# VHH binders against Protein DOG1-like 4 (DOGL4), part 198

Target 1, 232 residues: Protein DOG1-like 4 (DOGL4), of Arabidopsis thaliana (Mouse-ear cress) (q84jc2)
Amino acid sequence: MSKMRNLVEEKFLEFYESWVIQLELYLHQLLIAHNNNTMSETELRHLISKLTTHHKAYYTAKWAAIREDVLAFFGSVWLNPLENACSWLTGWKPSMVFRMVDRLRKSRVVLVEAQVKKLEELRVKTKFDEQKIEREMERYQVAMADRKMVELARLGCHVGGESVMVVEAAVRGLSMGLEKMVKAADCVRLKTLKGILDILTPPQCVEFLAAAATFQVQLRRWGNRRHYVTHS
Short names: E, the ipSAE of ESMFold2; O, the ipSAE of OpenDDE; V2, 0.75 times the mean of E and O plus 0.25 times the DockQ between their complexes.

## First folded at step 19 (VHH)

Design kj9 (from kh13 with D102G; framework vhh_7z1x_3; at its last look DockQ between E and O 0.83; V2 from the best seeds 0.83)
Fold by OpenDDE, look of step 19:
Structure kj9 (fold): chain B 232 residues (1-232), chain A 122 residues (1-122)
Amino acid sequence: as target 1 above (232 residues)
Amino acid sequence: QVQLVETGGGLVQPGGSLRLSCTASGFTFSSYVMSWVRQAPGKGLEWLSGISGSGSQTEYADSVKGRFTISRDNAKNTLYLQMNSLQPDDTAVYFCATWDEGKGDTYEFDHWGQGTQVTVSS
């Protein structure tokens, strides 16, 4: 039984497919830049700016979409099961990127002591923020079993008239809470990403962005192969 | 085995045009983003242009924007680069390339052709 996708899902699916393709196009540039020590700092910064703008565009689109239907992002039909399994509150887990940085450190990337210190500070802050959000989510999930939600569930079995309005109102209330949490998580993501890019040199940023983009694209490819999903 | 074969290079005068072709085999061509890259004598690799699998999305380096056009024919498994208004600085070996899984911890293209020489000289 093919689940009927709602309009938000359909629109975001199209957006995301295009966005991922564009990311891969940028990845190609990053790959060359990563292996080209002759690129000027200006050129590197320009490339970094392209990528940051691209990521910002994603969240702009996401936030517009979640205002309409945040629940769509908890199913994320535009993602394959592997991508979904790796998701934390509708996106990548902020603390995960520090592992990417660690991986870079094990490669040819040499960080100075000042960078290492700043990264550690950022790591601690990021983890703190994640935990705060997780606690809120936990409280929210527990609260979902309250009288209001029970009533919602009961009313949901009877479609029609005043009951529909009540159900819709309840769902809106629920959605508002979820939206707040999703936005909070996204803010942590964006702050973390910005923080990392501010700490790293332009060449290091390029390498980091290449790693991040590679991970995203590979995750999608592997997931699609595993589940025989074809996109665009 | 993946193969990429570039053709169409040659000697051309400044202001001239060339059309490069890259014939792909050994993989599902239409499923992959493809890029053109060049290497001039004594210089590093330079990314020039990229195109999505469907061809609906393209990107260009500022150095070639407005002069070069990337395209593809998936039915023929062929990537193209139309180069107009060629300049001496465009002299280089031109490669088509694609990225699949990457090479371990080195972020590099998986597949390259042998390249085709383009020489722009009066």
Scores: ipSAE 0.885, ipTM 0.964, lowest interface PAE 0.5, mean pLDDT 91
Fold by ESMFold2, look of step 19:
Structure kj9 (fold): chain B 232 residues (1-232), chain A 122 residues (1-122)
Amino acid sequence: as target 1 above (232 residues)
Amino acid sequence: QVQLVETGGGLVQPGGSLRLSCTASGFTFSSYVMSWVRQAPGKGLEWLSGISGSGSQTEYADSVKGRFTISRDNAKNTLYLQMNSLQPDDTAVYFCATWDEGKGDTYEFDHWGQGTQVTVSS
């Protein structure tokens, strides 16, 4: 084998492959639901709940894995190169989903003025939260560079005892800070998703979730089709 | 070019069983999630079950859980639906379907079979 992955990366990659397959199974259900005028509101809300629970399960598993090794996750080894090119802080950029809402508004859904107002308020809040995270991430990136330079200098001059302990403490401190930032970004993602689903009616939620699942599954498929070496 | 053909429908008495087949051609069958969907007279489409490309993951609608079993034989490019304990309410046209790439923002299955009629009556 030519792979160079640790156990945390391997376990999460296997989880993610299974998770995307399950998302595609839900996509098939959404494809029928969004084109089916006879489903009750209760049935639609049940399907929406399945999708919401599935997304929460992704973050639950991700946060558990990040707790064990956050540095492994900044490479996003579970994502193919196309998915990584679309990523912001190990996942999609929260404000980007509003482009999907805008596209649906032009072609598939009609929003009333009250919904439009609430969506614009959420968009502003999401952008504000993103900007806060970006500023804080800049601080961590600077701190990471500084700590790496100190570690390289110490490795060149000193080995053993407290030198090893200082490096281990620095890595632990950096890991805790990066874990905090990734979780903050993920919380913005979840808050934005929940906010959109709260504003939309159940049929509109199904349309949005179908669009989102289609995009995510297709991005995985297109990226894997062009990539000759697997990450597993 | 892509073709899905359902067979195995027919008339069956309540409590009976049928096995539906869907033969696929024109794409790499083993790489795609497949679904069974039905349409009862005068009603909309109902998603019944789906199965991953390898066959390792399956899902069922509540209405058929415990009575229907989805499976596939990738060597024969064939999808199956084993239907047990059939009831008159299962009377419908049954389709197999798959999603490949989608077509912009339509969010529809790309390929459908022609359907096979299942009639449950005494």
Scores: ipSAE 0.760, ipTM 0.924, lowest interface PAE 0.8, mean pLDDT 82
ESMFold2 (binder alone), look of step 19: mean pLDDT 80; pTM 0.796

Design zj1 (from zi13 with E103Q; framework vhh_7z1x_3; at its last look DockQ between E and O 0.77; V2 from the best seeds 0.83)
Fold by OpenDDE, look of step 19:
Structure zj1 (fold): chain B 232 residues (1-232), chain A 122 residues (1-122)
Amino acid sequence: as target 1 above (232 residues)
Amino acid sequence: QVQLVETGGGLVQPGGSLRLSCTASGFTFSDYYMNWVRQAPGKGLEWLSGISRSGSYTYYEDSVKGRFTISRDNAKNTLYLQMNSLQPDDTAVYFCARYSGLQGLKPSFDHWGQGTQVTVSS
């Protein structure tokens, strides 16, 4: 039986579907640019800008949505189980992209020593930021079991009008904390992405973005095949 | 049978406007991401614009951004393209196309209209 979705979920589902389709279209352009080497540096930069803008648009939409219901993103109905399983705090794990870069290096991408050094510095910083967020998340999760929350849980068993309001208020408070953490994680994602793109040359950026987009769309495809979920 | 029928093309002067329509039949129109694509003489297919199933989200190619507006009326099974500030370079056959997913890593469209000719000339 299909789970009933709230309005935030429904809207974001449609958004995400369309966003992914657009990503697929951009991916095609990236692949053409990468494989044919027919584009000028200016054209490549323009293409990179298109993709970065597209990604920024995702987070703009996400942040608007989480403001309304951050909990929707902890059950992300627009993602299949495989995609969800690969998620870290409602998105991709920032440190993961460095592995992508490493794989690219092993295949076609030649990085100069200065780039390698900068990437390593960025990797260390990214990991530090991830760990910081994880610690906060852990703290938050432990705090949920404090006396106040236990009391609220007890009250929740006896649902009356006033009790419902109290519970809802408590949930809102919790949601606010979650929202902050999600935003923090997203900031690390965006900073990491920007950092990588700033280090790479335009052709390398195109290759990286193509690889990232490919991974994303393939992950979705694989997950959909396994679970017989049809997405646009 | 799935059908897409474009209308609204014609001859227009530079700076003029046209509104294209695409009427869909044979499928649940509101379930699909719809697109406008054009083909100019001697050139390949160019994706122009896409719209989500409800119409709430739209995307544009840079070449038409700010000038063209995609919209849809699901109750009428119709896709629209409002084209403003038309230029000679916009001369092409315009197609309505239904998105169908990826073939490999290539976006695919499984149904196309017959196209409608748009000619921008002084």
Scores: ipSAE 0.899, ipTM 0.970, lowest interface PAE 0.4, mean pLDDT 92
Fold by ESMFold2, look of step 19:
Structure zj1 (fold): chain B 232 residues (1-232), chain A 122 residues (1-122)
Amino acid sequence: as target 1 above (232 residues)
Amino acid sequence: QVQLVETGGGLVQPGGSLRLSCTASGFTFSDYYMNWVRQAPGKGLEWLSGISRSGSYTYYEDSVKGRFTISRDNAKNTLYLQMNSLQPDDTAVYFCARYSGLQGLKPSFDHWGQGTQVTVSS
């Protein structure tokens, strides 16, 4: 349907490709740290800081881009269809991150009672914030289904100077609402990530970051390879 | 044939500067994420810096951030590394390398230059 990429999509595609390459390089360092357990606490904290800084850089770039075109982040050209299908408001669903923590507890990571309590508190807080955003999104979707919004969409079928201006103004207003919701979701993601890393010990943080990066990288590779093989 | 050729190494005093160049041929240079990697005497390979296809996005190892600057000129098929405030522990062979993705979960660089020696001493 669409054969052109706008400037925001072109720039972010290149950014995201390079960002993922750097994540792959960091994943290698995380796996080395995981496998040999000889790194000092100082070395582990430095590696964790690199990953934290890298994730913050992603959101800095994303927030600059959504000011120009938030719709580029719904069905993104830099993600394969599987990656896009797994997205909740342009990214990881915050509450789903705790399933990864739970999986790590069942395999290798042992948490003390104080950590478990703090993680449960964070899970509840994260779910509450997430549900608030979902209710706001629902109200937004109801407003879009309103007869006035349907009539504005109908006006877009009759191209003219005045009609085009009315449709453009309505779309701009809706895009502002989407931008606010995406930023709110990203803030919950950042707060949740920071919260988890504050609760875990440095070795546990390395394990969590390695699992998260592995999942992201493998989702990208699996979606690309499977799609290519099946639809070549 | 894919070729990467580094130039610009040499002997410098502590605090000095050097500019390395890497000329690429045999492939579409502007399609690739390019990197600088070094190997100090008796040490393994150390990734230093990477640059996106157009040059718009750059990444640095913390030990060189602020002192080294990666750049590229796609019209000349050339990758650059400007190195300032050089110290004796920067002594190494410097390679440019083409990133080719993961093999398993391990980063893979499929083509390397021959390297250029940088020596920082009094």
Scores: ipSAE 0.796, ipTM 0.930, lowest interface PAE 0.8, mean pLDDT 86
ESMFold2 (binder alone), look of step 19: mean pLDDT 91; pTM 0.911

Design zj10 (from zi13 with Y33F; framework vhh_7z1x_3; at its last look DockQ between E and O 0.77; V2 from the best seeds 0.83)
Fold by ESMFold2, look of step 19:
Formats: structure tokens, sequence, C-alpha cells
Structure zj10 (fold): chain B 232 residues (1-232), chain A 122 residues (1-122)
């Protein structure tokens, strides 16, 4: 059966598909830069700037869409089920990005002691911010199960226009709270990404961005493949 | 048979303008992210611009941003590139290309036009 999609979902579906295509084109440039020493520091910084601008454009579009329909970002029609299952509050979990940083320590890219210290400070800060958001989400979930909200739903069923207005106001309040938490999570994501890129050298930034983009692209491709081959 | 045919190239003086067209046939044009790519004499291929299915979202290489405008008319199965403020460095063969996704981690363009020559000189 057909999915019911509003205009916001259809518009963001097209945006996201094209945004991913541009990310795939940038990934190719990142992999060339990482696997070859053909680019100057200036050229690497320009490529890094393209990636950061591209990510900021995603959040600009997302925040505009959330204002109209925050629920579209929970179980999104533009993501496959694997991508949706891997999301934390509509995106990647901020503290988990340090797994990519940990891979840099095991790669050909050497981290100086000052960088290691700054990255650990950032990791701790990111975990604190993330945990604050998780506590707010727990409070939000409790509010949804609140006996008062159940009573308002029951009243809306048995009483006319005034009770409908009270129920709609309560639902709007819950939606605004959810939007606030999603934006807060996105701000932690942006600050964490910016912080990592500020600490790393340009070649290290290229390796980090390549790893992150590769993971995102591969998750999309893996989730789109759901076929089994049987041995006979 | 998938076909892409570019037209609209020619000779223009520095500072001039041209509008390129690419007519598509043999596939559902509105289902694809479409692109302009150029090849200057003695150089490799250079991606310039891409456009989403409906035309709502556009992307540009920095060197052409603000001077070139990609657009499409899905009713006419036609892709366009408006080129303004042309300079001698823009001299190249211009191709339209259909994006087909990744092969491994490498972007793939599975169909190309034959190209149209743009020459910017006095």
Amino acid sequence: as target 1 above (232 residues)
Amino acid sequence: QVQLVETGGGLVQPGGSLRLSCTASGFTFSDYFMNWVRQAPGKGLEWLSGISRSGSYTYYEDSVKGRFTISRDNAKNTLYLQMNSLQPDDTAVYFCARYSGLEGLKPSFDHWGQGTQVTVSS
C-alpha cells in the first residue's frame, strides 16, 4: 500500500537524495586526497571547507523542515530501515564519532600528545552534553505517559470544541519540546564535528571526513540490499 | 537507447553569455540527478554542476558558482546551463551526464552526450 507523505516529507526526500549524491562526489575527492599526497595544505583546507559547508547546509534544511513537521524525522521516509535503526534522536550519536577518531590513532596518521589531550577533553564534554539531552528525553517520555495527558485524551473523546483545543495545545507542547531536543542534539553534533576538525591537521581532517562519509554511504547501501543467495 | 544531445555551444567574446541545452531520450529523465561536466584542451574532465530530479536543488563547483546556472524542464526532457561572464579559461567541450550511483565508492556517470564546444576568445 502507498505511504501517505505530506509535502514536507516529499520535499525533504528529494533534498536528502541530492545531498547524499553531493556527499558521494565529495567522498571521492576525500579518498583521492587521503590516498595521494598530491594536494597542498591550501587545497586540503578548501576541500575540508566544502565538507563543513555541505554539512551545515543539511542542518539548515533540516531545521526548516522540523519547524513544519518534527515527527517526519522519526522513522524518516528518506532513510532505509537500517539507517533509521542506527539513529539517535534523528542523527548520529555525538559520542560515537570518536570511534572514527580512535581509528586515526591506529592508521598512518600520527596524533601529537597535545592533540590527544584536546580530543579527550572534547570527548568528555560531548558525553556530558549528550547525557543532558538523554535526561531531557527521559523527562519528555515521562510527560507523554503523564496521567494528566491520558486524562486530556479521554476528555477530548467525550467533550466538544473546548476539550479539542486543550488536547491540541498539549500535543503542540509535546511537539515543540521534541523539536527543541532535536535541535539541541544537532547543536552537539555540529560543535563536536567543528571541535574535532579544529584539533586535527588538514591531512588528519581529510582522513576523518573520509571515514565518516564512507560509513554514512555504506550504511545507506547496506540497508538497501536485502537479498539472500542460497547454496544448492 | 539512452541518448543525451548537447547543443548551444559556439564562439563568444570574454564577458559574454551562452545557454547550453541537453535533450534526453530513451529513459525517464525526471528520475535522475543530472550534471554538466567539461573538458578543457589538454585537461581532464571537470564536474561543474548537478541538479535534483525536480530541479529544486542545485550544486556547483566553486569556480562557476554565481556565473553558471543549471536548470531543467522535465516536460521537454531538457537540461540547461546558462553561462554568464565567460572567460578564456571556460573554453572547453561541455557534456551533460546522467548520475547512476556508486560503483564501490566511485561515483558513476553511465551516459554522456557527445559534447558541445564552447570557445571564449577575442
Scores: ipSAE 0.801, ipTM 0.933, lowest interface PAE 0.8, mean pLDDT 86
Fold by OpenDDE, look of step 19:
Structure zj10 (fold): chain B 232 residues (1-232), chain A 122 residues (1-122)
Amino acid sequence: as target 1 above (232 residues)
Amino acid sequence: QVQLVETGGGLVQPGGSLRLSCTASGFTFSDYFMNWVRQAPGKGLEWLSGISRSGSYTYYEDSVKGRFTISRDNAKNTLYLQMNSLQPDDTAVYFCARYSGLEGLKPSFDHWGQGTQVTVSS
């Protein structure tokens, strides 16, 4: 039997399904642009802008949703188990994209020395930011055993009337910390993505975005195949 | 049998408006992401707009943003395209299409309507 989903989960599920479909449509455009080399720089920049806007839209929706229920994103019912397994703090791990760039370099993307240097600098910064967030997460997890959580646990055993309100308030307090961490992680994601796109040429950006989108949709496909989950 | 039937096409002057409808039958309409696609004379298929299963989320190609509005009524199994500020370049056959996923890395539509002709001319 399917688990009952809350409203936030249901809404975001539909959003994500549709968002992925749109991504698939954009991926097709990226692939065409990449393979034919018939598009002007202006056209490529426009395509890149479309994709960046699409990604920004995801985080806009996400942040709206996590404001309502950040805990929904730590279950992420809209993702299959494989996608979830590959998630870091409710999304892709920022440092992962550098491996994608490296793979592209090994294939056919030629980066000039200046680009390589800038990418390395960005990689170092990204890693630093990731570690900072991870330390904060660890601290938060340890703090879960503090007085507030103990009190919450105690109250949770006695459900009724005023106690419910107190429990809800406590949960909200806990959720706020998680929300901050998730947002921080998302900021690192967005900064990293922007940083990479700023370093790469338009054709390289198209290739990178195509690779990233391909990875995302394939991961979803592979996960769905394995677990017989249908999405979109 | 799955069927999609477009209506509402016609001749309109530049700056005019049309509202297209697509009536679906033979499947659970509300389970699918639906799309409008057009084909102009001598050109390939152009995706225009998509809408989530409940209609809560919509997407548009830049060529029609701000002018076209996609919507749906799941109770009526109907997809709509409100087209405003029509231009001669909008002349095409317009199709509703049901999204079916990826074939390889290519988006696929498994069902199409017969199309409805839209002609924008002075």
Scores: ipSAE 0.897, ipTM 0.969, lowest interface PAE 0.4, mean pLDDT 92
ESMFold2 (binder alone), look of step 19: mean pLDDT 89; pTM 0.899

Design zj11 (from zi13 with E103T; framework vhh_7z1x_3; at its last look DockQ between E and O 0.78; V2 from the best seeds 0.82)
Fold by ESMFold2, look of step 19:
Structure zj11 (fold): chain B 232 residues (1-232), chain A 122 residues (1-122)
Amino acid sequence: as target 1 above (232 residues)
Amino acid sequence: QVQLVETGGGLVQPGGSLRLSCTASGFTFSDYYMNWVRQAPGKGLEWLSGISRSGSYTYYEDSVKGRFTISRDNAKNTLYLQMNSLQPDDTAVYFCARYSGLTGLKPSFDHWGQGTQVTVSS
């Protein structure tokens, strides 16, 4: 009997739901720390480390899952339509995170000139890395449309063991290219996150991580809500 | 009617072990992320551990990581907490709690058991 979702999708759905709940718990701690000016630098760095570790755990699980089924991450069943619409190569767009940094600069904490300069350098590097990935994705899509997809269409008319193996190898080859690009995008995400956290002070890191986690959980909540029509 | 009933608490010596159980009824237990939370005398509630629907993914507060193990048996509608290397500051009432989403930006638990007392003393 046909399966509504494959096993990779079912496993990652459960992982992602639990991962988000834990992110919500960490967000609560971040908000307490944001409002509490008596926490030591050691306590703040410990909380920042918890968030960093939690994000690394997400990518560890994701990279294992994309080896099995990268296509599950394009239009993911564990994300609502709003979350999927906001995705760039299966995740948040690295350059957009600087809008959160800009909001931090308008907060009650002031960035020193040296931090501002380093953040602008990182912004430029992040955009450069994004553009490199986007050019590579374009070349991949063109190659798929012109060469590999024609081969797959021709092979799809075959019947037999050898034809099945050739089609499976072709699909895997397309998936491997997409896996590489998704991992490259994730590496830019991790490098950008690390770069921002290295530039900011521990209290500023807590403010940034709280903003990022708030955006992620609110996007999920808003996308899950149904708007009821009220007639008047 | 949703019910959560904790058992297995008691008095134990420092370094000892206890296994808490939480029996669930009145809802589909396997559909919920489940948690252990404790309240020490004179202190607020402290989240300790959470477990995903199937039990495949577990999370721990750092102070209990490596000493406590959360698990569940969905066929028996039961949540467990194995507590090892207990110390006096683990003395608390331990609650089983069902995750229910966010109130504002704070995680919310809509149903709690009555709690079971764990006392660690010589």
Scores: ipSAE 0.776, ipTM 0.919, lowest interface PAE 1.0, mean pLDDT 86
Fold by OpenDDE, look of step 19:
Structure zj11 (fold): chain B 232 residues (1-232), chain A 122 residues (1-122)
Amino acid sequence: as target 1 above (232 residues)
Amino acid sequence: QVQLVETGGGLVQPGGSLRLSCTASGFTFSDYYMNWVRQAPGKGLEWLSGISRSGSYTYYEDSVKGRFTISRDNAKNTLYLQMNSLQPDDTAVYFCARYSGLTGLKPSFDHWGQGTQVTVSS
C-alpha cells in the first residue's frame, strides 16, 4: 500500500521529479561540453549559469515548501532510501563536494597553486559552518526534552478542542526552529557551491558540475534499483 | 499501442504565432513528463521544453524562453506548445516526445510523434 502523503509532499515530489529530469538534460549538455572542447568560454559560462540557476530554483522551491511543512523534508518521500541515507539536514553535505573536486584533480583536472589554496580555505570554512549547524541541531534535539515539550506530550494524549490548537501551535514553533536550521544548512550548501565555482575556471566548472550531477542521478538510479522504486 | 500525434504546424510570417498540439493515446498520459523537441534542416535534434506530469512545472531552452509556452490538458491527453514571435530560425519539424529516463547518462525518449512542420518565412 502506498503511504499517504500530505499536499506538500505530493507537490514537492512532482517538482523534484521534474527538476531531476531537467538536471539530467543539463547533465547531457555538460558532458557534451566537457568531452568535445568545442565550446567557447562564453558558451561554457552560459551553461554554468543555466545549472546554477537550476540549483537556485531547487532551493527556492524547497524553501517555499519548508515554510509550509519542514517536517516533510525529514522524511523526504521523493527520495529513495539510499538518497535519504546520504542526506545531511535534508540535503547533500557541503563538505562532500570537496572530495569530488579532489577526485577530479586526481583524474585530469589541473589546479594551480592559488586555486588549491583557495579551495582549502573554503573547505575549512565550510567544515566550520557545518559543525556550527550540527551543534545547533544537537542543542535543538536536547531541548526537545524541555518542559514545553513535556507539556506538549501530555496534551497529545488528549487531542480535542482547544488542546488541538495548543498542540498545533507548539508543533509550529518546533517546525520554525527546524526550518531555520534547514535554511542555514542550505545557505552553507549554496555558499560552498558558489565558492567552488568562483575558484574554478569555466572548463573546470563544467567538469565539476557534470561530476556532481552524475553523482546525484546515479545515486538515485542505484537506490531505485535496489528498492524497486520508479522515479521520473 | 502508444501513439503521439502532432498537429498545428504550418507556414507563418516572422513575428507570427502558432499553437501546436500533441494528442497522446495508448498510455496514461498524466504519468509522464512530456517534451517538445525540434529538428531544423541540416541540424540535430534540439530540446525545447518540458512539462511535469500535472503541468505544474515547466522548463524551457533559452532559445525559446519567453516566446514559447508549454502546457498540457491531461483530461484530453493533449500537450500544447504556444509559439509566439516566431522567427525564421524556428523553422523545423517539431516533435512531441515522452521522457523515459536515462540510457547510461543520456536522457532518452521512448516515444515520438511523426512531427509537424513549422515554416517561418516572409
Scores: ipSAE 0.897, ipTM 0.969, lowest interface PAE 0.5, mean pLDDT 92
ESMFold2 (binder alone), look of step 19: mean pLDDT 90; pTM 0.903

Design zj12 (from zi13 with E61D; framework vhh_7z1x_3; at its last look DockQ between E and O 0.80; V2 from the best seeds 0.83)
Fold by ESMFold2, look of step 19:
Structure zj12 (fold): chain B 232 residues (1-232), chain A 122 residues (1-122)
Amino acid sequence: as target 1 above (232 residues)
Amino acid sequence: QVQLVETGGGLVQPGGSLRLSCTASGFTFSDYYMNWVRQAPGKGLEWLSGISRSGSYTYYDDSVKGRFTISRDNAKNTLYLQMNSLQPDDTAVYFCARYSGLEGLKPSFDHWGQGTQVTVSS
């Protein structure tokens, strides 16, 4: 692991570590609510609101940070290699969350026909939005390759202060395009999450949020176990 | 030997203020997420607030948000809790706790102070 980090990476590393700790605390509350029926519907809605607010806080911090340095979110120092390998444009792939919903339906969650219809509509819309972003990403990659070819040719012919400024401007242009795509992907993630929570009842939302938080926490622990195994 | 020692508790009237301190020794204080937790008479433990390594990121239970302020001074190895607008139901033993990660999926706090009593009564 690199010991040298820029300012954005250093600040977000601390933010993310604390944010995950709070997610772990909320997960405990979700598991208590899941495992016994001591909570009223009002208490469940309050817990769901805490999780929603916590996720919004993540994106608020992320969007502030990507305005400063979006590249920090590709191969992030605050994520282990397994977490980074599972990323789609700096986060979970929106369409894959419905696999979790499908698993819950087969286990403990009973959905009425109206909910099933709305979830399928949301799944289709989410996949459609995801595909639009993937097409934009492909166009960006093509444009990046063309710009890289031009810059490599120019650098091969000239070296100096003017060349450095041109390269820096090209890099900034690439970063701004990437920022746009990351924000678009995050908007699909938030819309999908809110859509699922709007369709599900409060007890069903607790089941879903518990499963989602468990997956995120376990992915982090699994990736860290690889490091742990290399130290006796 | 990890030690956490809370001070600053006492008796206060409703609406009053107290500042709690927790002095840490035996570990690198600035490497840890630190917390305040309380236990009211006959009740379980209630997490109140947490703070990141540098103090840049703070978190509060809704019951104390806006009234309590967590802070730390890493040069002094000290955690603080400024408690304003105290009410009788804030009466509890207040503990400083070090977050140590998960045991299974349960949050674990591996070191606690002995606690300091805060009593809010007319």
Scores: ipSAE 0.779, ipTM 0.922, lowest interface PAE 1.0, mean pLDDT 87
Fold by OpenDDE, look of step 19:
Structure zj12 (fold): chain B 232 residues (1-232), chain A 122 residues (1-122)
Amino acid sequence: as target 1 above (232 residues)
Amino acid sequence: QVQLVETGGGLVQPGGSLRLSCTASGFTFSDYYMNWVRQAPGKGLEWLSGISRSGSYTYYDDSVKGRFTISRDNAKNTLYLQMNSLQPDDTAVYFCARYSGLEGLKPSFDHWGQGTQVTVSS
């Protein structure tokens, strides 16, 4: 039996399905642009802008959703198990994209020394930011055993009337901390993505975005195949 | 049998408006992402707009943004395309298409209507 989903989960599920479909359409455009080299720099920049806007839209929707129920994103029913397994704090791990860039370099992307240097600097910063967030998460997890959580647990055993309101308030308080961490992680993601795109040339950006999109959609496909989950 | 039937096409002057409809049958309409695609004479297929299964989320190609509006009525199994500020370049056969996923890395549509002709001319 399928687990009952809350309203936030249902809504975001539909959003994500549609968002991924749109990403697939953009991916097709990216691949065409990359393979044919027929587009002008202006056209490429426009395509890049479309994709960046699309990604920004995802986080806009996400942040709206997590404001309502951040816990939904720690189950992420819209993702298959493989996608979830690859998630770091409800999304892709920022440092992962540098490996993608490295892979591109090994294939056919030629980076000048200045680009390589800037990418390395960005990588170091990104890693630092990731670690900072991870430490905060660890601290938060340890703090879950504090007096407040113990009280919540105690109240949870006696659900009724006023106690329900108290429990809900406590859960909201806990959720606020999670929301902050998720947003912080998302900021690192967005900064990292922007940083990479600022370093790369338009053709390189197209290639990178195509690779990233390909990875995302393939991961979804592989996961769905394995677990017989249909999305979109 | 899955069937999509487009209606509402016709001749219109530049700046005019049309509303296209696509009636679906033979499948659970509300389970699918639906699209409008067009084909102009001598040109390839052009994706215009997509809409999520409930209609809550919509997407548009830049060529039609601000002018076209996609919507759906799942109770009526009908997809709509409101087209405003039509231009001669909008002259094409318009199709509704059901999204079916990726073939390789290419988006695929498994069902199409017969299309409806839209002609924008003075």
Scores: ipSAE 0.893, ipTM 0.966, lowest interface PAE 0.4, mean pLDDT 92
ESMFold2 (binder alone), look of step 19: mean pLDDT 90; pTM 0.909

